# VH-VL binders against o27280: the designs that were tried, part 32

Target 1, 266 residues: o27280
Amino acid sequence: MDSMNVPEVLEIKRIVEESESVKTFIFSWDFRREVRPGQFVMVWDFRDEKPMSVSLIDPVRSEIGISIRRVGEFTDRVHGLSEGDLLGIRGPYGRGFELMGRDILLVGGGIGMAPLAALADEATARGMRVDALVAARTADELLFLDRLEAAGVNISTCTDDGSCGFKGFAHERLLTLEENHDMAAVCGPEPMMFQVMRILDERDVPAQLSLERYMKCAVGICGQCCLDDTGFRVCAEGPVFWSQELSRVREFGRYRRDPAGRRVPW

## First folded at step 18 (VH-VL)

Design cd3
Fold by ESMFold2, fold request of step 19:
Structure cd3 (fold): chain C 266 residues (1-266), chain A 118 residues (1-118), chain B 107 residues (1-107)
Amino acid sequence: as target 1 above (266 residues)
Amino acid sequence: EVQLLESGGVLVQPGGSLRLSCAASGFTFSDYGMTWVRQAPGKGLEWVSMISGSGEWIYFADSVKGRFTISRDNSKNTLYLQMNSLKGEDTAVYYCTRGDYSYPFDYWGQGTLVTVSS
Amino acid sequence: DIQMTQSPSSLSASVGDSITITCRASRKIGHYLNWYQQKPGKAPNLLIYEASTLQSGVPSRFSGSGSGTDFTLTIRTLQPEDFATYYCQQSLSTPYTFGPGTVVDFR
């Protein structure tokens, strides 16, 4: 198998503009390096390296897509690239989502819909019924709606400002939705995920939630992605955790740590 | 030694504005979300608004949405409630309490009385 | 919004009595319920969180039970300092609504 610790330099095949702030970069991919929804890759722009979630997994076309939100210097540089430009990619790393049962609920906030879009494709291909709650601050930030509809996903939306769908937060919309799911998959801002997890716990719905933490090595050696109390390494035991595993993690929903190890509130 | 001290409650006319403050001590203020709860004279408790430790996650009761704003200054260990377009139904003791979506309301100030009357 | 009710609205009791206060939510809230005590002229104090977990420093004569929609607060061997108003509060989702309160008066 190819070395996971050495970036492979790949050409950007296509760029899809998902919103004003989110682009999907599509690469040819050799699926001998298997990729599962919820795993991540390290993207290297020859200057810095950041973990990114895979939003498209297409073995038939031998393609993957990586969705990137512009939020800082690294992502600004990547957003400035064109088709034909090069990026380094290491991975994939981490534990992906596990599908179970016949009915799945997806709850995604902002860019968190990216790995859930990949999961939706796998779930529908397996014959599952898929409901998705797609949340954002504004209508312009709702991601992957057309793709999810084309896949046969039943979509509910919410926006903080009410510009599309339910006006309010994802957990508030979730209270008004039907309660008949075998499992849930959740990805988005950690305060959203905490509040959503509480409702899913009340419903006895097994949930998997994808965490985001600072990473350096991505293979579990450097210790930068460890969670307080449990010692779980987000890059190895995660990024996808079952809600039962997260119930032992006091920091979930409450704080994170910066690269210097300082506590940062949500 | 957690201590919360509200201030700024006064008599104000309907349609007026008022800013409440809550001074915090005895804990790392930025580590905790904060909440305002009010109690009209002779009535029960009503949750008003909540703000996360960073100040980025903000929630309101329907009765105050669009009229009240909540903020914090972590360098001064102070929580604020800006109250605009005040109505008689806003007359209450306003409590500052420590807690958010992730913590119960474990410490409370002694409250500050806001009276909205002509 | 999740509506909370309490029963009784008030009760009279003597020192040494055991009393029970009930709280009902308008929908299932799991175990996401807190109890507060408020003495006259004072701020509320947290007694119990997550239905049954006693807050630090709260006497063991207080206990909470229940899940779903129906919850109880029990005070065993009532003391003079326990004459107060008691509020339940759901912690499942915003807005974090309180019950209307139960006044416990000295008989």
Scores: ipSAE 0.825, ipTM 0.923, lowest interface PAE 1.0, mean pLDDT 91
Fold by OpenDDE, fold request of step 24:
Structure cd3 (fold): chain C 266 residues (1-266), chain A 118 residues (1-118), chain B 107 residues (1-107)
Amino acid sequence: as target 1 above (266 residues)
Amino acid sequence: EVQLLESGGVLVQPGGSLRLSCAASGFTFSDYGMTWVRQAPGKGLEWVSMISGSGEWIYFADSVKGRFTISRDNSKNTLYLQMNSLKGEDTAVYYCTRGDYSYPFDYWGQGTLVTVSS
Amino acid sequence: DIQMTQSPSSLSASVGDSITITCRASRKIGHYLNWYQQKPGKAPNLLIYEASTLQSGVPSRFSGSGSGTDFTLTIRTLQPEDFATYYCQQSLSTPYTFGPGTVVDFR
């Protein structure tokens, strides 16, 4: 067993309130262990363990950030924690995003912006032009806008209720935006990602999309995160997939499997 | 055999409300998003609304936003369209069809006629 | 919104003829186009999806082609039951939009 698979108990260095339902937990990180945008870590609160995307990678401050949305019992407990409290972190795991070209488009929905925010930092640091379409149901759910702006990202927003930016969905807004990107990175609800992927496909823009599935081992052994038919393990072959890979995944955008293995429609 | 059966279409006055139903059978209802498409008399087809399998993802045409509501009861294999503030322009045969953002509309009901008139 | 047009609006043909209907999108939509057939007083039926894939149960005399903005539906050896109205529909983005339809009637 690799030492990276043993949870390291880390102190929450600080907590950033991103929105009413999203907090970013900052940890000291030894960057001898490389971490890439799009990879995830397993967060252990000493009762349960959940995969979480890395949303901040700061080698200068030797810190990483994990953004967590309050959605259930585990995240409720984590959101109840304070600075100085402890969490177990193991990883990172999975395939992260690959940057290519000079112009990159980021399309994120809700908490899906977490890994994309980290990717934006890396891309801008490399001197790439970064356009970001940030989507949410309402204005107060739009994430990382100030951070992205500070990084030099060109931001376009859309909200379901029109409270900020374009009134409508990400794929609808995307249809009206510039089409000259070398690659795209997408993360958010699968119905959003599926529809965004079609537009990117039509534009012949290479696209990477990050999936979320129920995970247990995170090391490609248990198979709980296997995608139907393909046998792709989200924790091993993903969570970042190329659009060509996802085009082979029947369940993508249509359903997922719960912890009991039951099909759950989107 | 996949079957879709619409009901609820009647004559209503402008400003009135009406709820349409679509009973589905012959397939696992929750596995598919469902869509409403309407056709005014002597006119073409118009996409109205779509709802995902779980019901969490809903889309509307601009012409009906704020007035229509789409819902489903997977335990009853039934799709609904609640139509409020009806206008003359809403007069049409309303079709229930199986399909969504990921599937073409491969099965259609026979439609139910909604007439909005004074 | 993506606007769809069709040509011709109507055409007259005879049994045994080969006919072609065209559909055009106001912008590129890749291969995300479906074709439907509707007979008077009946619901539409799916013929072709993804521009060229024949729906199960549809006769092979039906075929679809095209990509980008221009698409075609071809019916070879027209049969009596093929006289109907045909619609194209873009499936790239909401709101999904249909062409105005092409009426195929008897000559």
Scores: ipSAE 0.945, ipTM 0.970, lowest interface PAE 0.5, mean pLDDT 96
Fold by ESMFold2, fold request of step 24:
Structure cd3 (fold): chain C 266 residues (1-266), chain A 118 residues (1-118), chain B 107 residues (1-107)
Amino acid sequence: as target 1 above (266 residues)
Amino acid sequence: EVQLLESGGVLVQPGGSLRLSCAASGFTFSDYGMTWVRQAPGKGLEWVSMISGSGEWIYFADSVKGRFTISRDNSKNTLYLQMNSLKGEDTAVYYCTRGDYSYPFDYWGQGTLVTVSS
Amino acid sequence: DIQMTQSPSSLSASVGDSITITCRASRKIGHYLNWYQQKPGKAPNLLIYEASTLQSGVPSRFSGSGSGTDFTLTIRTLQPEDFATYYCQQSLSTPYTFGPGTVVDFR
């Protein structure tokens, strides 16, 4: 019953510069098309189409925000757009995060904080206590800190170069944090997520992790987002997986496949 | 047959520098992270540094941070350890081994001896 | 850093004996523990990973058990090639610390 969805052409309503390399593009959105934290959209610039995380879900203003890091030709072109310019959006797609319990830990690396910022808003609106470990290579790449603080999130930071917070990696900082969470949500570079998942597994904390893979159809038909061992389709059964599901996937944390099917290490 | 061969271990003076190499064969080198482990004469094993398959993810023991650099050349199937500001406590046999945060250290070279003495 | 200890520091045994070696971590590490064997003058060799999984080619007389902070390596029916030093190593998080080793000597 799944089918291809054609992109809807939408006007960029606002652009928020989150950092030197990350912009959030805000669109009017009809919330009859439900959007949940952890789902993604396909963004079409009339030449190419890429999956992007939803970072803002605002039913009151009828807006969504899509955060995009400049990393290549497609994202360079999108970053060159202005308010009033057009983009195609199809979706949302995939399985989002599920909230449980009272105390949640968010662990985000770089642009991976985008879906977690949306989740933090939902969690705090439910009255949950939210701790966030926000990681980046340098201080200038730490995302959404002011937004998270304003929402009442308890923030810990780490940077590879030590320019802000703990000097080191997210999993190393995590070892020194309180161990009293009911669940965790993790999104970022896959080596970070693997090492974080190992610690959360030791703590018996239910964890959901958001994977990124090459996608074309986004509805589970073309097979481009399949994981080697289980055949899970990241666009359909994911992108958010429980840690127990990922424990059966040997490629997680170790490699991915390029569009030609070639194994690419992390 | 997986083979790892370290080279470059010599006598150096304190404060000196040295570059170790590890030649890999018998497997697809870029598919695996690599690790350096050292062993001072008559002592136990000490993890030193680790690098992912792509070379993007790099880790160090506190005892060598800021002094050692790890790298790899996947086109030459070679792992490197650049050691600067050497101290007497760096005297050890240095092993290269296959493994990272996602794999145990399953294959080891025979080691190369570094001696730091005036 | 996660500190690892081993007991005993050495032991003497005869061919055919069964022996146990204990490893303890300074914090809970789940099942993320590996065991290595090192013969004099040789490189280490992986025996067991994730507490209890035998590496390919390792004889079934080796077994590992434990979780949390306390782990045991057992060698049943000791063979002449088993006289070596045995190291545990936590694999929970960097830095991947080793135990100080247990020397198994021929009696």
Scores: ipSAE 0.837, ipTM 0.929, lowest interface PAE 0.9, mean pLDDT 91

Design cd3
Fold by ESMFold2, fold request of step 24:
Structure cd3 (fold): chain C 266 residues (1-266), chain A 118 residues (1-118), chain B 107 residues (1-107)
Amino acid sequence: as target 1 above (266 residues)
Amino acid sequence: EVQLLESGGVLVQPGGSLRLSCAASGFTFSDYGMTWVRQAPGKGLEWVSMISGSGEWIYFADSVKGRFTISRDNSKNTLYLQMNSLKGEDTAVYYCTRGDYSYPFDYWGQGTLVTVSS
Amino acid sequence: DIQMTQSPSSLSASVGDSITITCRASRKIGHYLNWYQQKPGKAPNLLIYEASTLQSGVPSRFSGSGSGTDFTLTIRTLQPEDFATYYCQQSLSTPYTFGPGTVVDFR
């Protein structure tokens, strides 16, 4: 079943409180509409519509999970909902992660761990060895640690304030983790991803990075998610890009554009 | 023409505090991250701290963590370095430079001298 | 922290000479290395970034090369304005460490 760009109204089946600021909303899903880690959905609360990462892909229970951080008016309203309440979902959209090799590194910052948690589940189910570097500002914001551990993922943590694991940033922790991996998958704040990509490039590790940009249509026709220089549409050619593709994108790591098209620094 | 002008360097006693300023002109200040680099008399360059264009991303050298803070006021095109618990080893010329993790340090101010001595 | 060393610590040269300055990192840093020039009593100036890319306005007699741990700054046909101290700086990761400098003196 394909989405026809009309949101399907779905009942919230279960809510998982991942942290004080992050909830995962779980919905029944017919997996004839295929979903891959790194793809996103548009969530409609009957007033506004925003892109959200798919964090759980569970064909056995016929469920998907969508992790949402409370950060503004839209997400405040969604966080106020209860099990049984309705949301519109359209998608999935975008290009997901591609798995390769046996030894995979995940580097996630904050809510960026959401699509990587889904990828970790797929990678471990394939019998791959998964190392994850999980980053946040403080210990209370480290996401999905229990789930990753239960899946057999080898976890390293870092927090800006040192409250859990390495005190510092993800790229600084990564520099002290000297391993060879067949690939890496990176998702988090774009300044973090830029600095991590630099280290992965030095190590010759093929990397895929998931970008976030303002979206309106999500199918690549409105131009709101286009990247300068290349014209890549984050909602169509991304959100997951190879590091080689991003090396041609001047704006990556440096700035983004707001809904009015104004340049906004990170 | 890009111009950076540091100010505030003076003689201060050990344990004291001092705030340095860097006035920026000739470019869109908020588009660029900014960095402080210092140079002790007769010595080499030492990276101290940097701050992203939005002010959200902040980094410090280990030698100053917990004692220095960096900030910017994009409405005034000004970068700041608040220096607390000063030590003799903090004696240096402090340079303001344009750049962060994504840009090299391409424009530098003239520097301001901080002397920490009894 | 990534330690940076430079060789030689100083050298004497004449106008018209070609000189080479070497920088070494304590671990591989890819091509993430910058070069700066500093004249006595003045602020540093960026010469080269990403090992070999010349900053705008820098004369073509300057060139950079290298990758991994070993890098070279070359000045062909040295000019009077080139007598200065030269610093390398790794840009792989924070803290962005500088080399100790190489003094190029007029002979």
Scores: ipSAE 0.817, ipTM 0.920, lowest interface PAE 1.0, mean pLDDT 91
Fold by ESMFold2, fold request of step 19:
Structure cd3 (fold): chain C 266 residues (1-266), chain A 118 residues (1-118), chain B 107 residues (1-107)
Amino acid sequence: as target 1 above (266 residues)
Amino acid sequence: EVQLLESGGVLVQPGGSLRLSCAASGFTFSDYGMTWVRQAPGKGLEWVSMISGSGEWIYFADSVKGRFTISRDNSKNTLYLQMNSLKGEDTAVYYCTRGDYSYPFDYWGQGTLVTVSS
Amino acid sequence: DIQMTQSPSSLSASVGDSITITCRASRKIGHYLNWYQQKPGKAPNLLIYEASTLQSGVPSRFSGSGSGTDFTLTIRTLQPEDFATYYCQQSLSTPYTFGPGTVVDFR
C-alpha cells in the first residue's frame, strides 16, 4: 500500500488526558483510508517512529484518536506536544479484530484497553452485548471507564493493589465471571494475555489477542516483527491473532526478542 | 544437568524473619520462571510463590501474601524467598522448582527445612 | 481457589499390579493438570503435564487421562521404584493447587 507507506503530517486537533501517564491525541482523518479496531499506525515525531494503537474511530466527525503511554524518550517528546503541533502518521497497518455472535468479552490490561475501547464502540453500535474486564496495577491507571459506561458496556474492574474492584490479576477475576460469551478480545501485557487465553480456551470461547512486538517497516519486509516457529509477522498477519493461531507459537507468553534478536523473558 | 540447591532453612521464632536462597546451574536461569513450593512435615505440597524470568511478574499464595517476598538475581543465578512475620503454619520443607504460569514444575531442589517454633 | 481431591488416600499393591489414582477439581480446568511422584525423603518429580503428556524420561507404564474435572493416573505393571506418593496439581490459574496425595505402598 503506497499511500500507507508515507507518513501524512497531521495537526493534533485535541489532547485528552486519560491518566497521568496516558494521553489520547486526536486527528482529522480521511476515512477513505479505512481503520478497523485492532489495527495500528506508525507515529512519527520527525526524529523517530513508533507503532501506536488506535483508540477512537469516528467517521462521522472524521477523527481518529491514538492513545500513547509515556514510557521513554519518544513518548516523552510526544507527551510534551500541544494542540496544533504536528505529527506524521502512516497506516493503518495490520489485521484488526473481527466481531462475531451477540455477546463479546473484552479483557484489557493497561494501555491494552485502547484498541478495545474502539472495538467496544463498534460492537455496541452493532447491538452486541459487551462485557469488559478492565485491569491495571492501580485504580488511577484504569482506562476509558466513563467512555465504556456511556457506550453501554458492562464493566468489571481489577487492580493489582486492590484500590478499585477485584484485588488481583485479570485471569483470576475472569474465573469468577459468567462463561456465556460468543467471543473474546484480549489486549494487554503478554503474561496477562497468556493466562487469560488459557481460561478462555478451557471455556471454548473463541479469542482474539493483540500482540506487541518490535517493529521497523510495519509492512512485513524487514522481518523485525516475526514470531518464532510460524514466521507470523505481527505487523502483517497480526497484531490481532486468534487463540488457535497463537497455540502454535511457543514464544507467546514466554519471551520476546530484542532488536539484536536476543531472547528476552517476560 | 539442571541443578537447584536451596539453603537458609533454620529454626526461627514466631514473628521472626528468614531469607532462603536457591542456587541454580545447568541452564540459562533468566530464561525461566521459578517457583517455591513447601511441604509441612507429613503433609502434602503447597504452592507458595512464583516469579517470571525477568522478575517483573510475581505471584503469591494467599497464606503468605503480604508476609513473603520473592526475588531473583539473574547475574548470580539465584532465587530468593524473604519470609517475614513467620507463623507455626510456615514450618515446612521449602522446595525451589523451575516453572511458572507457562511451564510445569520440571526440576526441583532437595529442599531446606524451616521450623517456626517457640 | 480451585480445590483438588484425590482418591484413594492410600492403597496397597504388589509389584506387577496395575493401579489407578483419581483426581478431581472443584471446577473445570480443561486439560491443565499435572502429576508428580514423590519418594520418601526426596523432592517431587514431574511425571505428566497437560493431563496426558509424559515428561521426558518417564517410563511408558505411566499414563494420564481425563479432562474437565476428572483425571486419572494409571501405572501398569508396578515396579519397586513406583512405591511413592502421587500428587495432582491444577495449572489453569493461580493460586496453583495440589491434591492431598495418594500413598502407594507395597503389600
Scores: ipSAE 0.823, ipTM 0.923, lowest interface PAE 1.0, mean pLDDT 91
Fold by OpenDDE, fold request of step 19:
Structure cd3 (fold): chain C 266 residues (1-266), chain A 118 residues (1-118), chain B 107 residues (1-107)
Amino acid sequence: as target 1 above (266 residues)
Amino acid sequence: EVQLLESGGVLVQPGGSLRLSCAASGFTFSDYGMTWVRQAPGKGLEWVSMISGSGEWIYFADSVKGRFTISRDNSKNTLYLQMNSLKGEDTAVYYCTRGDYSYPFDYWGQGTLVTVSS
Amino acid sequence: DIQMTQSPSSLSASVGDSITITCRASRKIGHYLNWYQQKPGKAPNLLIYEASTLQSGVPSRFSGSGSGTDFTLTIRTLQPEDFATYYCQQSLSTPYTFGPGTVVDFR
């Protein structure tokens, strides 16, 4: 019954081409409804509905941005939309990132940089020093570099093929970085996040990690996004979790469940 | 009972190619990442490659990057290591082991000997 | 890459002895260290993981300790079947690396 749970039909104000496979859709937003980095919205194209992280929060322009990677039928349809077209948006939902300290490390892989980009904006606005390790398979898949740079973020890149920055994986690059931070925020593929989390743990850096799971209701009722053993609902207790919480989640980094509830290994 | 059985180890000339197989049983194969570890005669253990349960995430030691390929067929409960451009330094017993970035190497096969020699 | 070293490279002991093997990492690796035992002509067996957790089926006379860069494997009341080569392995980051091994033989 809450207005938050009723999709608002919003017009796509702008579309930003982030990469070949990623677009950011910008919408006018009434900031009487607070939104925080790390939270997600449910995007409805009037046929299907998917959770998407908020990648841009701009109270000045009264806009939010949602970055979407083209990965399936739903996202194919959305990527076919143009400025002026309509989408249903409900939310925001979930637990967002918490900022602490003065120095923050962001570690993102692929589309995982979406919520981290929003976090970077907030952190820099607060006068924090932000270091970002941006990982991707190839250089052309690295996201938000210009945006982060413009915000004053210290960027380190790594690519699987070495086409940009460190040749290798995020956890490998992170190992070569000697700097310590007051906290870290991590988002990307779970194999990446798992291994990054270990390094952060070894360094005693408080870490928050954002998970992605299949979501249906987004309001903690249906249980489709429930993590095994713990009962954590990604849509309610997450998607942002502390490393201490995820250390209790057996499936983290190992498998997830598909819409049918089947285990799918990473 | 968890069992891993390597096969394919033979004598091959430098520059040659060879594919190793590891047949797994006694556990849900896809639930675990798998790893290849090798041991040169009279030497220590060397991590070679690792593959996630789905096969999507693959890691290699620098010594074999570009030459070796790791793969798996979960429908056959089999792990593979394709070795190309073999060198004398690749001579070793190759072990298949259950484990990845999230699990220690808790089960090992008996290994298969690969000899690279002229 | 993280380099692993072990000390000693070899040691001689008698049945009933208590021995300690040391493993050192070139950088801090937290508790992400595993110990393996290998007998001649056999595959390695996992003894300890996460620096101190005993693998199921491994006798309690084996114990692991340490954190950061220095780790130890202790075998209390050495048994005849314990004469073997022992390897430490860091599990913090790829590429995973093993120590050079410690040979435990009969005195």
Scores: ipSAE 0.946, ipTM 0.971, lowest interface PAE 0.5, mean pLDDT 96

